# Miniprotein binders against p40896, part 3

Target 1, 331 residues: p40896
Amino acid sequence: MLMPKSVALLRIRYTLEAALARGFTTVRDCGGAEGFLKAEIRQGSLNGPRLITCGHAISQTGGHGDLRSGALPASAFDSCSCHFGQVGVVADGVPECYKAAREEFRRGADFIKIMGGGGVASPTDKISNKQFCDDEIKALVDVANSYHTYVTAHAYTAEAIQNCIKLGVKGIEHGNLLDERTAELMAELGCYLTPTLVTYKVMGSDQFSAFLGPENSRKNTEVLYKGIDAMKIAQKKKVKICFGSDLLGPLYGYQTQEFRIRGKVQTTQEILLSATVTPAEMNGLGDKLGQIKPGFIADLLMMKSNPLDDITILDEPESNILFVMKEGRIY

## First folded at step 15 (miniprotein)

Design Z1
Fold by ESMFold2, look of step 16:
Parts: structure tokens; sequence; C-alpha cells
Structure Z1 (fold): chain B 331 residues (1-331), chain A 101 residues (1-101)
């Protein structure tokens, strides 16, 4: 399954164009997208969304992003946001954490992604375990602060989330098992939550049960059932919520189903804000993107119907998007 | 899990059934090699096809006798594909075996 670099580049082009066609004019990638792609999109060499990238996710030995122990270099069905090619790097101890974070920024990263807790598809870890020591997380945060940006963390459990945000982590990816106390702390500290419910729905479906194995199927079922409740808690406590899907590479066509799932806990306005205003704010772009206002960048969708009346039209982009405008250009 | 699988992701979607069958042959050869290295044989063969980021084909067949032979695996995977392929573009193909002895 080794692939020439030229073939990998063609797949990236197809993926970027497909994301833009589904209406995503800006995408934050939490692992796998190389920094040179940002320049190619800005120059017009590639058509695609504006990219905000972390390079590689950073993990401890034996953590969620540590795929060295027995897996091939990449897995198509990992539930983490690492859905393209090489997915993570390993760092143990404060000096290695400094080096790993600085290396990602040297390669063009806009922010740092860490694995702050276990995952559902990793060969070596469990959902409940906390990952990294406090001094390691603080080191990663200190590096990100020196570059005037942020750390976001993969974390499911209240314990892992609280540990990360108390040490200065700005964002939490997934968060399916957070509780009311944790949501209160997130709101107080101004943290962002990016739920990713669609990946667990797809990975937990009957059609995937034979491919994930019983342990991974059980993990996906647990986090799916709790994720909707966690988002209800986060919304109630006024946590800033962003839109995300965390879909594994070949399943990107399900990304828009997240809009439909969010309807269980959010109003249509809240869902739209979570995909526009809130993530723009998180990434320091709130004065340029996420709203239709004079002086903002012309990123617009023309829809057949009003998503405020029916959010599910965003899960049917082929039928409901009339055109996509990015930076004033129609695609 | 107790499954062995191989896959390929295509740089562009493909609609040519003969090209897809040639890819299945290569996948079957790699799968057979993995089985032989582990000293295993399989009694179930499955094919998964993904188009435009969505699953289009997920089918399996139970064999009369266990196998680790590439041509036998290819024959079964090809037959599954031929019965079920509807001409839509293919971007991702998986061949898997299970029920291992």
Amino acid sequence: as target 1 above (331 residues)
Amino acid sequence: GSKVMVYVELPEPVTDLEEIKELLRKLAEELAKKLKEKGLEAKEVAVVVIENGRIKIVKSVTLEKPTNDAEEIYKEAKELLEKLYDGRPVKYIIVAVSDLE
C-alpha cells in the first residue's frame, strides 16, 4: 500500500475540491494536511478551502496518536481527525514536546494538536486514560503561546478535558463524556468544544461492524450515545461550540450529516453559528470571516432554500447549493 | 481483530470494471501473501467499495473450503464485484478475509 508522492498529491486535490463543493470554504485540519498546501491554495495552484493546519498531531508513547506498535503507517478507519497519510508524531518529556511543537510550526502549522486522552481505534490505548503529564502539556501550550496561537486537544472524558483546559489548552476535540462541571470550566476559561458526532454514527453502523472489531465497535457505541448528551450540557452551559466531523479519509462524503445530527440539541441558528462565527473567532479570523458584513472576505453560499427553516438542506449540498463563493470567486 | 485486509485508494475515481478487477487481483495477491506469512487460511471473503466518500458495496461470501490461494481469493472477490457493481465511480477498494483457521 506504499504510494508514490505524485499519486498522493492527486488525492489531496480531489479531496480539497470536494470539500469546497460541499460548501466548506475554510477547513481546520487536525492532522495530515501538510503546510505547503496552504500556499498552493492561496496562489490558485489548487482549488480548495482556506486551510488552517496543525501538521502532525503530537502524542506520548503508547498514546492515541502513536501508531508505531503494530499498525501500518496509516489506517483508513481511525476515528481521529488524522484521515490523511501520516498521522502523528511521538514526544515524551518536556524537551521533546518543545521540539515537536516547534518542528510543526517550522513546517507551517497554524496551531498545535495534541492527544490529551485515549481514542476508539488506536491499537494501544483506552477511552478513559489521560495522556501526557502536566509539565508536558504546559510545555506544548508555552510553545503555542510564543507563536501567538493555541493548542487544541483530543479528549473524551471529563478528567482529561479538565486537565488540559486548566493547563491552558484552548480547544477540545470530541469531548463526548464531558460533564456539567467540565462545561462550566470550559465556559469560564473561554474554551472551544468541537463535537464530531457523525464519525461515531458511521463507524458504529451495521455496515462497519465487521471491519472495526468488537472492542472498537464497543468504544464507538459508548462515545456516540454520550456525545449528544454532552453537547446538550455544553450548550446549556454556554460553551463555545464549533462544527466538526472528524471523518476518516475515504468517508468524507458523510461530513455534512453532522448538520443533521446537531439538530438533536441545537437550533438551526446555533448550528450555523457553530460552522461560521465561532470557529472564525477561535482561529483569530472573527473580524474577516464568518459573517456577511461590509469589509469581510466574500465567502458565501447561495442556497436553494433557507437553512434557518430546515438545517438538513446542508446535508444535501448537491441538491441545495447553487454556488459556492470563496474570496469573491465562484466555484 | 481476526480479519486480514488490504486496500487501495485511487488518485481519481474509476468506472472501468476491467481496471477495477485488475486492482482486485493485485489486492488478492497481497492478501494471500499475508495469510501465508501467518500460516492461516480463510473461509470468508469480503469486498468493500467506496465512492465519493460513501460506502457503495459491502458484501461477503462464505467459501466451501478454507483458502490462502491468491487466484481463489481473486475469483471470489471478482464474482462479488461483478454481481454488485452498478457502474458508479470507485475511489477506494478493500478486500478482506475472515473466519481464519
Scores: ipSAE 0.033, ipTM 0.537, lowest interface PAE 6.4, mean pLDDT 80
Fold by OpenDDE base, look of step 16:
Structure Z1 (fold): chain B 331 residues (1-331), chain A 101 residues (1-101)
Amino acid sequence: as target 1 above (331 residues)
Amino acid sequence: GSKVMVYVELPEPVTDLEEIKELLRKLAEELAKKLKEKGLEAKEVAVVVIENGRIKIVKSVTLEKPTNDAEEIYKEAKELLEKLYDGRPVKYIIVAVSDLE
């Protein structure tokens, strides 16, 4: 379950500071982070990674961003947007999609996140659901293009992924159920895949078994075992892959476990590329971030050992990171 | 890439090569100390120059023999600096080493 906004705000300082301490100098938020956080970080009043934000994930009624239980009336949205931890907004139809996307940009979003298919953590949708009609997705893409940025979509199934990327979506979050044909198409179109394997592992663990209800737990199990296969397929077809974790609430501390999980299917070089160069490129920062080269922003990790030799050292930042430098400043 | 790093932020940008060399020596000494404390030896020395939060110069050299000696580290770093420095103002000096085989 998503925590209330108030609780999230109380924890945000710690969350951001901890992420930076773990070695993340830039973080892309795909739903929930408010634009004012970026200003606070730039001003130095808040220590954290550089944030790239979408604001609210845009979803259809009953979609993955609609976290209302099926028992709640439609009017439940009218009273307070805070009911959903402010991860998502609901937009139905082309006009509402235009408005929703424009509103996120007005609030300082760097890109648009959409729910293109069903999810694990949402109570009322199925993973197999394709979400949004074609005209709605196109509307969202058109708005994002007018701001010279991209749309990324939450999507698990081959169908949902293909539908999104054919309509101009440039990113796919998760993608656990992609097939070879879908991966080929993603590679051809230059679409970016962001696997988030750690979230399923953690949510499916005994320690957090109560985090998901019974139905969500079933869905989680389904995508957990497919995620590794999806990564193998994506690698084989040379899909551009970004590093992601998609951890919710109290689970942020497990971010670095994604390195360990990916070590099973990716080389250390591929993993590091996914956490530096590739995401920088995706976000239009390929000439500024992700490399130690003249003219680049001085984001550096100083470590006791080389992660190229053992990627798991990045899963133990407390022991292996000497310090984190962001824009030439040590934290 | 380098593993262990020491750095200094200068209150004001410096252009004097001799002053930069002196700072580099101090950094090498600090780095050597850290290496010894951690039981590490440097196989590579890198010099990174940063200005206004951006990387300006990056260069490294592989050492003939692993070392945790400050003078040896300084010697190699100094040689890199002398070859690379173009007289621009320096605000950050970074010396880094790695024990990569």
Scores: ipSAE 0.368, ipTM 0.703, lowest interface PAE 0.8, mean pLDDT 87
Fold by OpenDDE base, look of step 17:
Structure Z1 (fold): chain B 331 residues (1-331), chain A 101 residues (1-101)
Amino acid sequence: as target 1 above (331 residues)
Amino acid sequence: GSKVMVYVELPEPVTDLEEIKELLRKLAEELAKKLKEKGLEAKEVAVVVIENGRIKIVKSVTLEKPTNDAEEIYKEAKELLEKLYDGRPVKYIIVAVSDLE
């Protein structure tokens, strides 16, 4: 967001290596990672997790992906996919949505990410905002379907979530303000929820108090408070849940704290499934990843002890992981 | 249940079964030591064979009785090795035990 693209690229090697070292053999990026990184990792020029990418998150003007201050002119933001320091691109109307999604796929996206509601970090929207009109979301879903993949949406409120999933969105990122009815509908439609509780915890901490401005801090506090309850509801209604962290920039090091936080509402087995089997299935890799089974890719962690006994072991990978194997190679 | 694992990376690949068995014995001894230190006993021995980045074989044997004895662990691991080894170069030897049935 605030980091120039060039600087981000200079740091990408460290970010990828660190994620792998923490035990993540596959990572889904929901905004910002460019498709070419996947080729570099496959070729071995970069060491890192297997990447599943969406490219830029697609947002409406003034949406969660539009990080312009309200004081900037319209011309200050190019709607193309080549933005500096932007996680998202702006698309208004059906034709622009078509173009935006197609452009991300052209650049190597595996799926589409949209901003379906307001967010914490964006300066000009409210959490309660429903973003995109129905025809715009439908357009994005149609394009994704033509590529035989899915759309996932950033959405907090029940309204925003329901609006998205009724239109064919198959993933919800965050979902901190979902209610029981919404969770039921998610389960019914086979929608995947990816909670990211750690990002709110870290951003709200004293150490990073300056990371968010006053308004964003308020929003952060709101969604943090509700996040645990949302997880409980989702679990109760048997929503498919994926592991996520959504940490930005210098906060990446806290990825594994999500294991600890989820321990409050999920069993250890449920947490592990959310970090292996479930996300593999969501991304069409259910027959290749997430299990130690004949025919599967050999992604393995060698650990000093069993995480089933204590999930917090995974929050200290430097002490508890002996090695990480990705595709049969030990790193 | 708990899992305990030991491994060795060989400086160069090995194909000699007897050499591999000897290495396996040493690993079993190390594993037994770790089990004893933790107050654990193995109930299962498992072998995973990886080929070209994919899992080829997953096989386990349940032990007649829980054990932390190196010779018993080696015996079971050896039998699995003899059954599964096909003469391919071995770069890594991994021995894992579980107290799960």
Scores: ipSAE 0.253, ipTM 0.639, lowest interface PAE 1.0, mean pLDDT 86
Fold by ESMFold2, look of step 17:
Structure Z1 (fold): chain B 331 residues (1-331), chain A 101 residues (1-101)
Amino acid sequence: as target 1 above (331 residues)
Amino acid sequence: GSKVMVYVELPEPVTDLEEIKELLRKLAEELAKKLKEKGLEAKEVAVVVIENGRIKIVKSVTLEKPTNDAEEIYKEAKELLEKLYDGRPVKYIIVAVSDLE
């Protein structure tokens, strides 16, 4: 069903307000949230989390972020999909990469998101495919450096990850096939890993597999378990790990289940740090957000009980959050 | 196997069962049109409902005879929904058909 653009824009407002109500006072969006939303939230004309945005994810022609074809259910549930509109833009070659990155910064982006490798859910691009040439990645990194920020990359395989981080990419989204050598390199280069395991669990769940078929379920389940293994490797090698879910679209209610999944790899304290201190550091906000200290922004959750005793209360926010404070205001 | 599906995302969650049924009718009409354009008929009808960002209803029924008729698809989808709907807010509705001939 085709719906008016004005009705589609109301969907993002509802999604942002719901995310704040679930306790996410700051959200980093890796595609689809445009910079004007950030300004409207800052001005108070729109209630929602503080947004850290890339605008559109940048992809090569035929790359993972090139969503010009595909069935709606696949697009709506893709691990890199967003709730609203165009999630990516296409740039081929160094001049187009310069221009695309500069356009996103002109539109208010805080960082650059690129597709550094193929996706899981796409039958047309291989998870093993390298996306972008070295000179294209360098161009994107150079632009981000000139704006004193960073590039983060969608990448699953050790080869794609190494290629990106050696060229100056600061963050890796997903990283499910990370190996020990690559984790050592990430730690040495001060890179961040943001696993998004809940997406694969939901897409591979019994409930969804009856609808999407056994091949889709098998692929997502395999990627989930490889991602759990990769996070164990990253933890062992002291890679900085951030919290992420990749679920701002129609399945946003599963976002908090990521806390429960992380419990298989991380202690409750490590999980809390991954959702607070570490991502604040990654985004240059480590002296303003992520901790309860004098001079920090008053972003607070009041919980019924201590998540250090039971991390799963964060996966039940409607029952366990007493209030959400953002910038000193209770929501 | 191949599936044909349609969906609607509501701007705000809805709890009115009659409004949800009207949405199912429109979705069934769109599905039937797609089937007829492909020269296909389906023997399975499924409904998926997403409430509060979580999947709450995933149910299907196998028909005795294949169909591409909008009213038959709507009737089956409506019966599945009426049987399973618990009054909670609905944000997404998906109707799918499969087992295509």
Scores: ipSAE 0.013, ipTM 0.521, lowest interface PAE 7.5, mean pLDDT 80

## First folded at step 17 (miniprotein)

Design V1
Fold by ESMFold2, look of step 19:
Parts: C-alpha cells; structure tokens; sequence
Structure V1 (fold): chain B 331 residues (1-331), chain A 101 residues (1-101)
C-alpha cells in the first residue's frame, strides 16, 4: 500500500541524508527521485548527495516498473518504502515512448531509465519476458540522444542486454545472467554495467524473503546465484563497471554491503574506480568528479584507515569515516 | 591505520601566505603528536587545500627517512604549499602523513 505524500517526502529526505552520511556524495537514481529534489539539494534546503536522476523509470503495460495492480513489494513492508513521485511510468508504443521520455527531461531528468527485461519485484512479469519492442527502445534512445545523454536499461538476460545495446542503450542495470559473448559486445560498444548484488542478498534473506512472494522469491534466487559469476565475466572482458545497490525503501540502509560483496570478486582498486571514476565518466562528469585532482569538485571521504588495504571499512561507515565532504562542505 | 590526517577549516577564506604557513605549522605539530602517541613514523607527507568547493592543491612527497618530528613534517608540507600556492583564498588546509611504520 501507498503512503501519504508528506510521509513519503520525509522518507526521501531521510534516505538521502543517510546516503550522504554513508559517504555517497553523488547518487544516480534510476527511479523515484524527481528533478525538483536536485534543486532543493543544490540550494541547501535539503542535505543529500548530488543527484543524477531519470525521474520515473519507463515501462510497458505489465512490465517491470508497472506497479498499478497486484501485490506490491512495498506493501509487504507496511508501505515504509519511498514511493513519492512513483518509481515508474507506463508507455506503450512509439508515440507514448517519445512523450514519456520528453516529459522526464522536461521535469529535470539527466538520463532515461527503461525496462529492457523482466524483473524480480514486479507483480506481473517474468525474468524471461521480453520488454518493449525494438521500435520503442529506439524511440527512447532517439529522445535521449536529442538531449545529449543516454538510456540505461534494466536487463538480466544475455538476450535482453544484447537487444538493448545493439539499439543504442548505453548502460545496463543488473545484468545478472549475462554471458561472455554479451560482455564482449558491451565492451566493444563502450557500454556500462551497474551490478547490484546486495539487493538480491538482502531480499533473499530470512528477514525479507516474505516481501517477495513465492514467484518473485524464485526469480530473486535465480539472479542472486548468477550475479557474482556475471560480474567476474564482465570484469574479465573489461566491461566498464559502475557501483550500485538497487535498494528500495527501508532496505536503503544496506547499500554499503555492496562494497563487501564486491570484495569477493574485484580488487579494492577496481571497486573504488567503479564507485568514482567510471560512473563520473558515464555521466559526462569525468573532468570534475570522481578523482582527487586540482580543479575538481571537493567531494571527499576522510577515512580512519586506507580502503585500499581493506575495502570492508566502507561497509562500516559510522566506524571508519571521519567526515564526508561534498562541494567543500563537511556534513 | 595507514594514514593520519589533520585539517583546519578557516572561518573566512585567507590569502595571507604567512598566516597559512602558521596554520600549517600547527597542523604539523598536531600530526607529530598523534604519530608519537601511536608509536609511529611516516615516510609520506601530503597537503590538500580547498576553496570554493574545489580542490586547489593536492601534492605529496616521499621522505628519505621516516619521521614523527613536527618541524620535519612542517618543512615538507610548507615546501609543497609554497611551490603550488597561487595567491587565491584558502578555506580548508589538510596535512596527511602515510607509509607508516
């Protein structure tokens, strides 16, 4: 069930402030954070990370992100999730895709998020379901190109990923079932992968598995087991990898566990690059964010010890961060 | 820990190089005290300067021998600052030491 807008806004404020305190000075949101939040953070009326937003994720009728009917994942958690501004919008057919993407840009989006394959938490789709027709994806890409930015796609399977990137999609969220050929193609096309392993670990735990229901629990289990292997393949094939958690509502506090999970498959340097240099590059900010260089924006974490020696200190931010600086201000 | 760092936030930005150097001396003294309390010495000294939301200076030097002496840390940090300071206002000054033994 949904919560009143005033409660949802307070939950968004809390999650943004908490994310900043955990060391995330810039966050790319793939659904739920509307463009007006960027202005509030820029003006200082809201403490939070710099936001790179898509506004609403764009879905087909019945696809991932279409939460209009059936059991909602947030309902299992007493509607404590952040649903202000809703996570997704529905568009069917080329004209609606043009309009939906343009509306997100009108409202301040920096990029377009689409559903390129089925999801785990959606009430009505399967991981194997084809999402959007090719002409619809091309329409969304064309709009994003006209704004000099990109489309990123939710996609799990090799087939969905390949379909999206061949049509000009620049980024893939999740990608848990990719194979070596798909990783080779992503690297050839200069695409970015954002694995989000922690969400599947948390959602599959005893504490939270009831939130999914039986069908979604089965989908979650499949993607959990495959996600580690997919990241190894992507790393081996030199796919550009970004850091992400894909946590919703009350689960947002687990986001730093992604650092620990990645420590099992990436070096500490690779993990740090995935959270800094690579996402800055993806979003056209590589000349001013993601590195500690003269002239760059002063987004800094002051750590008690060196994360290059032990990446897990980033999963314990309250014990290991001395302060968080964003744009030269300590928070 | 592999790094020890101290910093100062100035209540208003400062352009007086001698005032900045005196602040740097105080930071070096604080670092030296922390190193001695931990029984450590350092072979790397770094300075970071921030103003207007931007990193203005970031540079380090490797020492021939480890040190926990405040004057040695200050000398190295001061030389880095003098070489790189461009006369613009300073809001934050950080001094760090690393490569601890």
Amino acid sequence: as target 1 above (331 residues)
Amino acid sequence: GSTVMVYVELPEPVTDLEEIKELLRKLAEELAKKLKEKGLEAKEVAVVVIEDGRIKIVKSVTLEKPTNDAEEIYKEAKELLEKLYDGRPVKYIFVAVSDLE
Scores: ipSAE 0.419, ipTM 0.762, lowest interface PAE 2.5, mean pLDDT 82
Fold by OpenDDE base, look of step 17:
Structure V1 (fold): chain B 331 residues (1-331), chain A 101 residues (1-101)
Amino acid sequence: as target 1 above (331 residues)
Amino acid sequence: GSTVMVYVELPEPVTDLEEIKELLRKLAEELAKKLKEKGLEAKEVAVVVIEDGRIKIVKSVTLEKPTNDAEEIYKEAKELLEKLYDGRPVKYIFVAVSDLE
């Protein structure tokens, strides 16, 4: 969904405060959040979670990050810097991929996000599309490596996932159509999977039936159905799994429902690890975040009950969280 | 296992150990009450010291017997406090007990 940048900025404070209030002390944004927000949060101008950002997701023309209608001319992107309302930028070919990744890092990105396959919400691609050529992905990975960080890719199909991870991509977002062989390869290569099951559930609900057009609704239904199975396969093959929600705009409030959904395929301990230790490790913060140990950052939730007994209490933070501590400060 | 926690925010920071101990006693009483209401007993008392936004010390003691008695909880918490408190101003006091091993 296209939102003017100005409108998005007006909502940033609320979005950040709400995420923190729900108990998220660190959040990784995989497209759209600008780097300057991190400084504002550190300075206390904004109250919110610690942000790990990629800036814009990098996509090919007509890829999942290209939200232009097929009816729009190519010139509709002429204001390249003004991807107003888009989570992505378009880069075609090795030189443009170099430039795009470097630009995101210049603007304060911590990692690179790419669209490695088709998506649900994009109007002109199919889920089955493999996106980017090998040389383009390699270029993006090379740049990320030069900054000593990683690339993560949006990818649903086994083919798209395998293509990305064989080229050095270290994260897969979604992965709803992965198979056992793909999961084995992910585990072998140490690739991180971030399922986002709640976004499909919410978008497919009656309340938000108008959020997606007919074609996108069809795609959404497909990936929703397979998402649980993909999680089971990934868990079985011991893939490193991170917590994610990938909710857009007005849907942010549902982010905690991911805990409930994952309870169907993961143990409570596995879910908690996916929301603490594992993502900390993925982002090079394994020695600072995710544990209550000397030397770690004091990010703590004070809760009325133990989530180990019932993970669903985390889906009702208003009732179950007494306070959120981030870096020793109670909010 | 279950964890039960109580806390108090002080209007002004306190440095007097005896005053802190008295507050701790009151918190232990409250905690004991909550434990009894839930039908729980504490097996462990832990203290976490935070300094400059980082965890400085994590210390726990396992109780010989599970208890929901306020005095027993206070005794263990007090002993940890006396060992760990360095005279810094205290704004928050947290007491948590767990039946976790």
Scores: ipSAE 0.398, ipTM 0.708, lowest interface PAE 0.9, mean pLDDT 88
Fold by OpenDDE base, look of step 20:
Structure V1 (fold): chain B 331 residues (1-331), chain A 101 residues (1-101)
Amino acid sequence: as target 1 above (331 residues)
Amino acid sequence: GSTVMVYVELPEPVTDLEEIKELLRKLAEELAKKLKEKGLEAKEVAVVVIEDGRIKIVKSVTLEKPTNDAEEIYKEAKELLEKLYDGRPVKYIFVAVSDLE
């Protein structure tokens, strides 16, 4: 969903506060959040979760991050950056990939997000499309490595996933169409999978039937049912799994439903680890976040009951969270 | 299972142990009242010390007998406080009990 930057800024306070109130003390943004938000949160001018950001997702022309209308030439959009969605930037070729990644880091990115395959919500690509050439992905990985951080990729198909991880990509977002061989390779390489099942469920619901156009709706249906199977496969092969939601625009309120959905395929312990220890490790914060131990940041949820007994209580934070503590402060 | 919690946020950080003890007593009384109303008893007292946004100490003691008596709760909490407090400023005091095993 394309939103003007000005409108996004008007809503950002509410979005951040709502996420924190739902119990998320740290959030990773995989496209669109600008680095200045982190400073504002640290300074206390904004109340919200700690942010880990990539800036703009980097995409090829016509890739998943390129939301420009295919009916118009590229030159039609050159007049200002306002014509580009806030989620992604376009980079073609090794030099442009270098520049794009470096620009994101210059602006305060903690990691790099790339579009490694086609998506559901993009109008001009197919899910089966492999995006970026090998040299482009390698260029992006090399830049990220120079900053001692990682690249994560949007990828659905086994082919797209394998292509990315063989070139040094350390994260896969979604992965709904992975197979056993791909999962084995991910585990061997120490790649992290971040499933986002709730976004497909919500977008595919009757309530939001008009949210996606016909073609995107078809794509959504394709990946929705496969996502659960993909999680089972990944779990079986001991892939490191992180918690994610990837909800767009007005759908942010459904963020906690991912807990409920995952309860069908993961144990409560596995789910909680995916939302605490594992993502902390992925982001180099394993010694600071995700555990209640001496020396760790005091991010705590006080709850009315034990989520280990029923994970679904995390899907009803308004009723079950007594308070949220972030870095020793109660909000 | 249910969790019962009481807490106080101090307008200014306090370093006086006697003042902290007094606040703790009041919290114990409030907690005891809530426990009685819900038909619950405390089984464990835990102390978490937070300094500069980081967890410094986590200690708990299991009570010999479950209780909803304010004096008993205060006694145990006080003993832990006296043992662990090092004179640093305190901004938050909270006590929580759960009937969860």
Scores: ipSAE 0.388, ipTM 0.704, lowest interface PAE 0.8, mean pLDDT 88
Fold by ESMFold2, look of step 17:
Structure V1 (fold): chain B 331 residues (1-331), chain A 101 residues (1-101)
Amino acid sequence: as target 1 above (331 residues)
Amino acid sequence: GSTVMVYVELPEPVTDLEEIKELLRKLAEELAKKLKEKGLEAKEVAVVVIEDGRIKIVKSVTLEKPTNDAEEIYKEAKELLEKLYDGRPVKYIFVAVSDLE
């Protein structure tokens, strides 16, 4: 159902405010958070995290990002079995790709998000089709390079990932089916991986498994465990790993469960770095954010106990965060 | 290891070093009280100062012997501040102790 724009905006406000309260002082949005929200947060008319945004995800006709609705976050439930949707624009062919990317930068985007592979992938029964041709991906990368930033791509399979990063894509969202060779290539090229395992766990939970039906629930569970395996491979091969959740709309509150899931693969220090230093580096903010150092922006959490001793306190933020400071202001 | 931290938010940014040192003394007293209530002593003292949304001072010192004495904590925090304070307005002051026994 189409939701009035005013109601959708209020739900986005609540979502962002709650994310700040859960300790996320900076959030990178890969589709749906339009650039005007950055100004509202900067002005203080909206309490929320600092936003790094792509505006709209760019897709070819019929791709996963082809969501021709402006209603947010209502699209959170319109997506394939692995996603709850993304707000996107369509571009077919090189000239449209140039224009679409430039339009997002004109509107205030910090980076470009593309669909580099299928919007849903099964590890057992199909090869995900590529959605963009090589010349289209190269065009999008060329525009991002001209703005001194990057392209990140939604991609699951080793083939889709390798094609994207060989063409200059800097980041991969999800990556559940990457293999050792792909991880080696990502590390060699300095690419970033942002696993988003919690979205699959939430969709497989008792609350939501009926939404998928039995077959899709089984596939979702397989994608979760393949994603855990992929992150093990990426960690061993020294791929730069960022923290992400890929939760939209009413499910955003589950984002902190990602901390627990990553405990199967990463040490507490590695998890903390993936949520602080590494994403700051990816976004060109490594000299200003992600560390407690002189001259850095005062984004701080005061915790009841030390997350290095027990990472799970970050999954219980209401009980364990004493305050959240963003830019020197307590919220 | 464990850390115990106290802080103060100043209603207006302050540049008066003597006022800042008096605030450090009160923070040190609060910190010492917390350590004594838990039967702990600390070997590290740290100061963090925030000025207009930026971290300006982050410095610690390792003590020769553990302490939970307010005057010793204050002395160390004051020395760190005096050496590092550049006269700019201060909005938040944090004092922490760590390496608890």
Scores: ipSAE 0.345, ipTM 0.736, lowest interface PAE 3.2, mean pLDDT 81

